# Ledger of designs, part 18: VHH binders against Mitochondrial protein C2orf69 (C2orf69)

Target 1, 361 residues: Mitochondrial protein C2orf69 (C2orf69), of Homo sapiens (Human) (q8n8r5)
Amino acid sequence: SSCSQARTMNPGGSGGARCSLSAEVRRRQCLQLSTVPGADPQRSNELLLLAAAGEGLERQDLPGDPAKEEPQPPPQHHVLYFPGDVQNYHEIMTRHPENYQWENWSLENVATILAHRFPNSYIWVIKCSRMHLHKFSCYDNFVKSNMFGAPEHNTDFGAFKHLYMLLVNAFNLSQNSLSKKSLNVWNKDSIASNCRSSPSHTTNGCQGEKVRTCEKSDESAMSFYPPSLNDASFTLIGFSKGCVVLNQLLFELKEAKKDKNIDAFIKSIRTMYWLDGGHSGGSNTWVTYPEVLKEFAQTGIIVHTHVTPYQVRDPMRSWIGKEHKKFVQILGDLGMQVTSQIHFTKEAPSIENHFRVHEVF
Short names: E, the ipSAE of ESMFold2; O, the ipSAE of OpenDDE; V2, 0.75 times the mean of E and O plus 0.25 times the DockQ between their complexes.

## First folded at step 5 (VHH; framework vhh_7qbe_3)

Design r2 (from q10 with S49Y H104S; at its last look DockQ between E and O 0.54; V2 from the best seeds 0.00; counts 0 for: pae E 9.1 > 2, grease 26.8 > 24.2, SAP .724 > .668)
Fold by OpenDDE, look of step 5:
Structure r2 (fold): chain B 361 residues (1-361), chain A 115 residues (1-115)
Amino acid sequence: as target 1 above (361 residues)
Amino acid sequence: QLQLVESGGGLVQAGGSLRLSCTASGRTYSMGWFRQGPGKEREFVASIYGSGGSTYYADSVKGRFTISRDNAKNTLYLQMNSLKSEDTAVYYCAAKELYLYTDSWGKGTRVTVSS
């Protein structure tokens, strides 16, 4: 009775090649503007600018026919990003005992992600003016907030005026910095090769080792073209806590339109993204006031909402999901171009997925 | 790990009042009450979110229940007034730690409202 041992061939687990997006995304040099004044000298924000990848127009000197109207340079598109909680400069996050785990979502890294999402655009990261406990982003210059940055929205805080002046000043500062060639490019990859010149005393006459001239890698001076505000178009992105800024802007729309310069700026806004909005307040995570949203509908701004279960299915904050649904509904009823997507719906709510919205929106 | 201990549950007559307490072993950012009635899913009752003390209530308990907390005692309270038979449930305390993004849950306290 020959017991034929059926060798169960264990099917080789197809190791799903997680396409590690090759970290060789050349870390585009970000310009840091440490103190940019807005509406008031006391209201300042830090800004990070990532310039659009200049198409190296190799102007092939094709003998251009003189009569072709110089194509008006395509309107410069600017993405304005408002970070959430925990997000800071990469160096700060890596040194933080808790926030280091989220270092992939640093201001520089998110700027890089956004630069891929929005090609040929200037990426502006507008940092909050205060971080409570190095964790809670507080947009005190845009919205009245409590200690933890929970908003108290009103119609007259001056968020639009602040944003507008902040942009005016940031544009001017960026132009001046470019003209001075002193782009302090924070290249993280300056591994300080501490050439510890060990003083090797030894006298012996060894021959002329060819000093390998470290070829100075041509720091391709990314020619930052000076942004013009007048010909600029804007996309506004709020992530998590950063959405409080966007919400405050909605509350101010009616009054803000009375200023000609602010109205022109409003008209230059093409799209707004709410990425997984959330704050520690008990309401107005999403704006649901019909009177406010009616004013918003008159702008023609395209609205995108990208949310995760972390916010909209939080059992302790059940109003968030309800408000989100209502927000999208009211905008739809008002005839706005609105899209809504819930990401990671099959997964448990997590902060990881909360941040991952940047990869999938 | 944050521990939550509920107390104050019991038998009460319809129209009566009861006060639940939940003591946390550490500092919390947000706290809330949930309940699970017989044969029902766990449902939200009330929460206090953030240090600002923003309160939120389920529609079924609005005007009857009041959530409060004593930060010095790390204690959450639920004052329940005008209790109804439909309020019969195990009441669970939940909390978010200030620096953690995970929720902690208590073991629950039983509230029975008799007709």
Scores: ipSAE 0.266, ipTM 0.708, lowest interface PAE 2.7, mean pLDDT 84
Fold by ESMFold2, look of step 5:
Structure r2 (fold): chain B 361 residues (1-361), chain A 115 residues (1-115)
Amino acid sequence: as target 1 above (361 residues)
Amino acid sequence: QLQLVESGGGLVQAGGSLRLSCTASGRTYSMGWFRQGPGKEREFVASIYGSGGSTYYADSVKGRFTISRDNAKNTLYLQMNSLKSEDTAVYYCAAKELYLYTDSWGKGTRVTVSS
């Protein structure tokens, strides 16, 4: 069995210059979390993590403290990205008879684009829980949605609690996965059985179903006070259909901040980006209710909106451009820091330029 | 790809009514009516979305025009009541096919309001 280790010095202590050197050498590791429970353990999302560059390790490596005090981890910044229709893992997109033409916008490729845009941040892609016809992203765990994922917003669906619990659970799972990898877990195949490799019958709402993995560990006791979450900060990004999640969060602000943990999470959000929001519903593409926007303006979150003619200059959906302008105008009147850019204004509306907003925002 | 055929246009007296139809060659997720009057830009009139049939109207036609559709016939309707001379235009049917995310347009049907 020791002969099966032809490639030694992977992420273990024998990794050499790839793992042991702490100078300017950056290390990135992409991690796919296939089943992350949220506020309701039966409602889960898939997440993709691209880890931050190693700037935090430099601060810990400086000489000057000989005592055996454990260094405190540096504050972390996390980018949370909610994809739109069509977007999926690269392998799935290339097998689809129409979606293969958009493979450049796979979850993995967007994660790398975001890592370049936010180089000292952890990049999280939060996948929708349902893709209708393998094309239409439906954020059922965040907002009441019809068959094609068009939202019906309300103030008490529970999107903030779901997002918060997703992050708590994803943080714990990513720490466990990274710890196992650095401790040479491949030589201990008995540990592989502790993963959540459950049968493929995860469905919402079923009674009598139990998630096989992690049932013996009490995640609820660990979920409210992880040390890194208290020091972390966040940027939220919605693209296209993914903007429905950001909109739902705005509707919930007044009620959600009454929970002390959720209020602390809200206060840790620095910036929110709406990238070319749109969905198949007939209205409410942008939030235009003054009472909702007044609560949002009190947070002090920095707002960026980036749109293209594909969404805001579509004569079939003329409310989108009007709602976008109203959203920006109301927030500006309330004194909030809001930037708004329309890209590709001298080109015909196109779905290609809709996706290319990722390159220019 | 998607073919849209309008019908029902014609000459009508002010205060009268007309019903426009638009038949689609395939399944649509949303459909709408636009119009272009003499020397004017094309403007939105009304639209209908989703299986639940949410409807939207330009302010100039609210209360006078009613949009509806018959899913079994793939047909969109525009009931136009209390017609005014300013409603004179070529009326175009438009649709978005859900599976292709593309806009399709009909050739238009002329409505002339006289007297």
Scores: ipSAE 0.011, ipTM 0.416, lowest interface PAE 9.1, mean pLDDT 76
ESMFold2 (binder alone), look of step 5: mean pLDDT 85; pTM 0.867

## First folded at step 6 (VHH; framework vhh_8emy_2)

Design a13t (from a13 with S50T; at its last look DockQ between E and O 0.43; V2 from the best seeds 0.00; counts 0 for: pae E 7.6 > 2)
Fold by ESMFold2, look of step 6:
Structure a13t (fold): chain B 361 residues (1-361), chain A 122 residues (1-122)
Amino acid sequence: as target 1 above (361 residues)
Amino acid sequence: QVQLQESGGGLVQPGSSLRLSCAASGFTFSKYDMHWVRQAPGKGPEWVSTISESGSYTNYATSVKGRFSISRDNPSKTLYLQMNSLRPEDSAVYYCAKDRYSFTTMSEFDYRGQGTQVTVSS
């Protein structure tokens, strides 16, 4: 994968600059939606979109097509990723002396990893609405949270409705943004004059450098189908602190199913991944309430849990490992398809391996 | 073994200033966020302040914001709390605390010291 190739060249390769440029090019291919309203118009989240390119998502738009009707778009799969603490846009992480050490796990870079893991899918990164101390991800729009983003789960917060409305609005905005980009590409070709230079190289961050428009423009490649809820299916992924969103959704299932649109959305969820869930606290890292898990088991959603010693073998937070085992055991007893894997068991617990779960899940 | 040693408490008059120190050992101090918490008799623990591992970011409970200042010196492995304009309700045992990942309540710390008593009375 691109991550494996970058690791080979980055740690010991003599061509490290080419690896950095490839990552920068991929980050520019993410579509950033900076203000997406959710269930309440005043409550918004930032989202990133990356299409995991494959011929199944590309449109074949030729002017000479003999069919008068536009073909129906193929069914779409969408991966929704909820990041953990520290994670932010690459530019923000690299501008800060503390956060630059984790730059490989920026929102854009994780989106790229997920695109390789889930080909023919749209990858959505759903950023938390508040970062306390520029470090702690706080999902205030999804779950009641304290100052550091630790959750207080309940059945009525409205996380399902918020997520559903985020997707509705994000899908609309992505169509509008793609239309604007198409016009800009055409306009740049037709109005290029007085070529202007910008900073020729970026050392940190990505303030858009102007691409030379004096080179000959190619015709636009085939467009991807815009994101659509029609016959769509979903995979939800929580990492670290982001698992609090998945947990809150479980608490809401019984009440959320009463809304027809939300029930249809729930039925479109195929798979959920919990990646090394954790937060400092006394308890409540994994859902262990049988009544909540009974409702979840009726959905038929495929469950994957991937953990590391950093979270599940921490003697100072011993509840995390116990709760994880109980979550898996209860769901298995209820007949759900549950996969459980502990990674890096022969290595000392580390934040590095906590993040590296993205490479091995 | 992780060890935290708080000092600098005492009996002071209202409106006075006091500086608490916390000497840390047994872990790589510069790799962890550090916290001050306090507990008065008959009350639950109260988070006071947090400082990031580099010292670049700080935050405070609303009850102390503008009066207290947290700082750290990573070479000497020492955490500080400057407390100005002290009030009787600031009377408590003050603890410094360490965690591996994040902070939410006093019971969620992975370690705290023995504490230092601050008493504000006249």
Scores: ipSAE 0.016, ipTM 0.506, lowest interface PAE 7.6, mean pLDDT 77
Fold by OpenDDE, look of step 6:
Structure a13t (fold): chain B 361 residues (1-361), chain A 122 residues (1-122)
Amino acid sequence: as target 1 above (361 residues)
Amino acid sequence: QVQLQESGGGLVQPGSSLRLSCAASGFTFSKYDMHWVRQAPGKGPEWVSTISESGSYTNYATSVKGRFSISRDNPSKTLYLQMNSLRPEDSAVYYCAKDRYSFTTMSEFDYRGQGTQVTVSS
């Protein structure tokens, strides 16, 4: 009875190389501009800038064809984002006793989301000038509002003038900040050279330690080309309460076009996004005045609406869904390029889905 | 069903104090901002005070600032309004109001109680 010992060949454990994609997501540094004056020195807003990732042209020195790809002109597209309620800086939100649950939608995080949605664009977050109860965004410098930030739209509040001047001043401030950083990097390297260590003579023959050439990591100086306002194109995005700014801009279009600089700015606006618009007022969440929308239709601006059941299927605020439908209809009837999407239609209305519109629009 | 029941109103002299209470039921009290509003005879509703869901933030109408204090007890689902240095102008029906959403405040409150009468008279 010959017990044939079946040698169990132990299958060699293929060590799956976990490619730790250490995606060093180089946290794109946001530039904070704490006080940017707009229409007048007393009328100011805080802005956050996330610059476009310069494609580090890794010049692969492929030796061959001297087709000098002309350096692609610096990105000239700018996304202007108007936040909703609760949204603030990440550090502020994480420490907030109520708003911490929404920290994923901080100004920095949303700027990052928008940078992925709009590649090769500058992302500007234009913060409201006041937050009621540290929760409700009040765009007092753009639209006449009550204590809670509910808008009273009119034709002459100066929202366009304010926005235009904010951009002019913000562009200038951002250029100056970047220029100073470039100068400070150059001045630090010049001071290190003058330490003339006196040659003390001691003879001892210690062997040739291989000078590890510290490969100077080429800090790829992201060449922040200063944005020019004159050659810039714009996308405007309002989220929730931030949509009150967009609405106010529509009311002012007719008068704003009378100023040559503002008219040029209006012509540079390519697209507008209304993301789940809402405010604490009882009406005018969406602009439905035919006279206002007729002026808007003359601009050629592309319109996108992205809404959720939280706003447009609220039984307690049934006017929001009606106004939204009417807004889209009127723009369509006027021959505008308008799109409308309702997200999360199979889910219960929620604040979570309200914020998630940023991920899906 | 959302229910709000105000109590603590009465007739008082000028300079006196009152404490109003509002018992809340039928919703998750701790997830909503709460408000006091008042309505005097022949006048429209006036906002008086707001307190955030956690109680961490409060706000007051200019007319009552420094005299009134809003507070809440989330475990007992009760809203309070301490009213000090009462004036004849404070005479009104006071209503407890629930914010429509935990996220937003509305100019019109969807849910309010029956109110409690406060009369300040010599």
Scores: ipSAE 0.182, ipTM 0.648, lowest interface PAE 2.6, mean pLDDT 84
ESMFold2 (binder alone), look of step 6: mean pLDDT 82; pTM 0.836

Design a13y (from a13 with N59Y; at its last look DockQ between E and O 0.48; V2 from the best seeds 0.00; counts 0 for: pae E 6.5 > 2)
Fold by ESMFold2, look of step 6:
Structure a13y (fold): chain B 361 residues (1-361), chain A 122 residues (1-122)
Amino acid sequence: as target 1 above (361 residues)
Amino acid sequence: QVQLQESGGGLVQPGSSLRLSCAASGFTFSKYDMHWVRQAPGKGPEWVSSISESGSYTYYATSVKGRFSISRDNPSKTLYLQMNSLRPEDSAVYYCAKDRYSFTTMSEFDYRGQGTQVTVSS
C-alpha cells in the first residue's frame, strides 16, 4: 500500500518509483492559500502549507502512540521556503513543454523534501507574486525587481513588514481553513446522524450511541494543532532566485527592528539557509557590505550556505563565487555561526545539480 | 566567443512587414533561450520577444503581441523576428540576445552585435 511505505526520507528528489509515489501522496496533503495579503492589500502572495507527521501535537485523549508519554506541547517551528525560477505547482510544471523536465522540484515536491529534513515543523512555501514568461520568479512584493526579477536592494522597501503580515494573515487563514475542515466533517456526520435518527423509527438505542461515538470520534480526529504565532520560531530558506528575499531582509534589519512587532519576529528567526543563490543581475548575488552584515551578526541567527559549481564556478558570473566567499568571511569575522559547503565539486556544472542541492544540504 | 549578427532592418512605411535575422556562432545555439531586444535613440533597452531553446515556447511584450512572431532554426543557428503591422513606435535598433545559461532557472542577456536598424516612417 502506498500509505504504509510513506516512511521514506527522500521523496521527489530521487525520481524513483518510491519517491514518485511519496511525492504524489505529499502533494495531495498540501493546503494552498491562493491569495494572502501582506503589507498592503494589493500586495499578495500564494502560499503552500504542508503538514508532515500530523501537524503538531495530538490531543491528550488520542496520543499517536498507544498510551505512552504525553509531553507538554512544545512551541511550533516554521520553515519558510522561497523558490527559484521555473518552480511552480506540480500540475502546472508537468503541462509545460520545457519545465516538465524539472517536475521533481515542484513546490509540492520540495515541500515534501523539507518536511523530511525538518520533521515536526510546519513547511511554508512562499511563491513569488509574478512569474515573468511563465518561467522567471519575480519577488516584486519583497524587493525592487526588474522585468526578469533581478533585484535592486535597499533599506526601505518593506520586505520584513510584508513577510510579517503575510505570516499573520496566512496563520489566520490556515487556522480558519483547518477549523472549517474539522467542522465540515462534524457537520456532515451530525447531519447524517440527525436525519437517520429523526425520520426513522427509533427501534434501538444503539442508533443513539453510534451517533454519539461518531461525533466523539470526529472530535478526536482533530488531534493536531493549527499554526500559531505564540512562541513560534522560524527557519528561512531561499533557493536560487528566492535568495533575493533573504538578501533584501538583511538590508532592512537596522530599520525593520524599530517596529516592536517586526523586531519580535526577527528575534524568533533561528536559522537562515542560502541554497545556491543566483539571479540575472550583474552583482549583489551575496551581501558583501560590512555595515549590513554587522547588523545581521547582531541577531545571532545561524547561517548556512550551500552552493554548487553551477552558480559559483561560472566564468561569465565570476563575482558570484567571490561574493559568496566574502559573505562567509565577513560573517565569520563578526563571530556569527556560519557553515558553508560546495556540493558536486567533482561533477560538471549543471542545472540538474543546482536543483539537487535540495537533496544534500 | 559568442557572436551574433543581426540583419533585415530598413526603412518602411507604417503597416509594412519586415523579417529580422540573427546569425549565431561561438556557442551551442540549440541549448539557449534567445531574445530580441530593441533600443530607440535616447531610451534604455526594451525587451521585445523570447523563444525557448526548442522553440516550443514563445513570449512577447504586450506592445507587439499579435503583430510580431519569433522563431528559430536550430540547424542553421539562426533566430528570426517577423514584424507585421509596423508602427512608428517600433522604430529602434534591434538586437538579438543570448540567454546567459542553457535551460536555466535564471536569465541574463548577452548582446554581441551592432544590431539592425528598423525605421518606420511617421
Scores: ipSAE 0.041, ipTM 0.505, lowest interface PAE 6.5, mean pLDDT 77
Fold by OpenDDE, look of step 6:
Structure a13y (fold): chain B 361 residues (1-361), chain A 122 residues (1-122)
Amino acid sequence: as target 1 above (361 residues)
Amino acid sequence: QVQLQESGGGLVQPGSSLRLSCAASGFTFSKYDMHWVRQAPGKGPEWVSSISESGSYTYYATSVKGRFSISRDNPSKTLYLQMNSLRPEDSAVYYCAKDRYSFTTMSEFDYRGQGTQVTVSS
């Protein structure tokens, strides 16, 4: 009775090292500009700047080929974003008893989303000057509005002048902030050298503690090249309530072009995005005045509309869908480059889908 | 179908108090901000008060601030307006209104009840 000992070969569990690529998504730090004056000292807005990711040329010092890649010219494209209702700083939203559910759409998070959508661009978030009830974004410095931020559009409120001056001042402030950071890095290295430790003699043979070479984390100094307004191109994006600013700019086009500096700025605008535009005003969610749109058609600006059933298929606000359709139609008839997309058409209207337009436009 | 039914209105003297109620049905009450609006004869609608979906935030028109208090009971789907120190100028039809969207402000209330009459007279 020969008991054949079946040697159970223990299969060596190849512990697949899941390289958790902790993609440390280096959270690009937004520069906050708390008070930027526009048209006058009393007319100010807060701005956030997210700089373009400099391609960290990992100079792999491969020794060989002296192809001096000419430093790519600094990004000259700027995206200006106007937030909607509820949107605020991430810290504020997370602490808010109701707005916390929308924290994914904070100003910083949306700036990050836009940075992916618009590579090699500066992302500017232009915050409203007032948030009524910590919920309703009121663009009082751009458009005449009621308590809740519902617009009363006119031709002479000075929205273009305000925006232009905000950009001028914001560019100057951002340059100064970056220049000071560069100077402070240089001054810290110069002070460390002069500690002449006097050679006290004492002999004792203490053993070779391995000097842990503190790997100087190469703080890749993101070389923030100061943006120049003169060579800059612009994309304007309004989301929800933020679209009231874009609408007001359309009303002012005819008068704004009379100023040479503002006209040059208008000519630097390449594209405008209306993302699910809406407000509580009962009408004029979309601009449908032929005379206003005729002036707009002369600019050559490319127009994109991205909407959801939340706005354009609301049975209680049926004018929004009608006005949107009319807006797109008139622009088409005027020969403008206009696109229109309705997202999430198979889903029920929702605020979630309203915000998700940022991911799909 | 969305239904809002106001109650609690009446004829009262100046300085008196009144409590309005609004019974809501046909929607998820706890997901919407709720509002009170009023309309006096020959005047346009006037916003009176708002309360957030959770009840955590309350808002008042300047004309009623310190005198009126808005509250809600989400389980019973009821909105309330406590009105104290009533004045002749408060005389109006009071309407309960549902917010269209959790983030929109009252312009034209698409869903308002039939209203309840409040008359303040000596």
Scores: ipSAE 0.253, ipTM 0.677, lowest interface PAE 2.5, mean pLDDT 85
ESMFold2 (binder alone), look of step 6: mean pLDDT 83; pTM 0.844

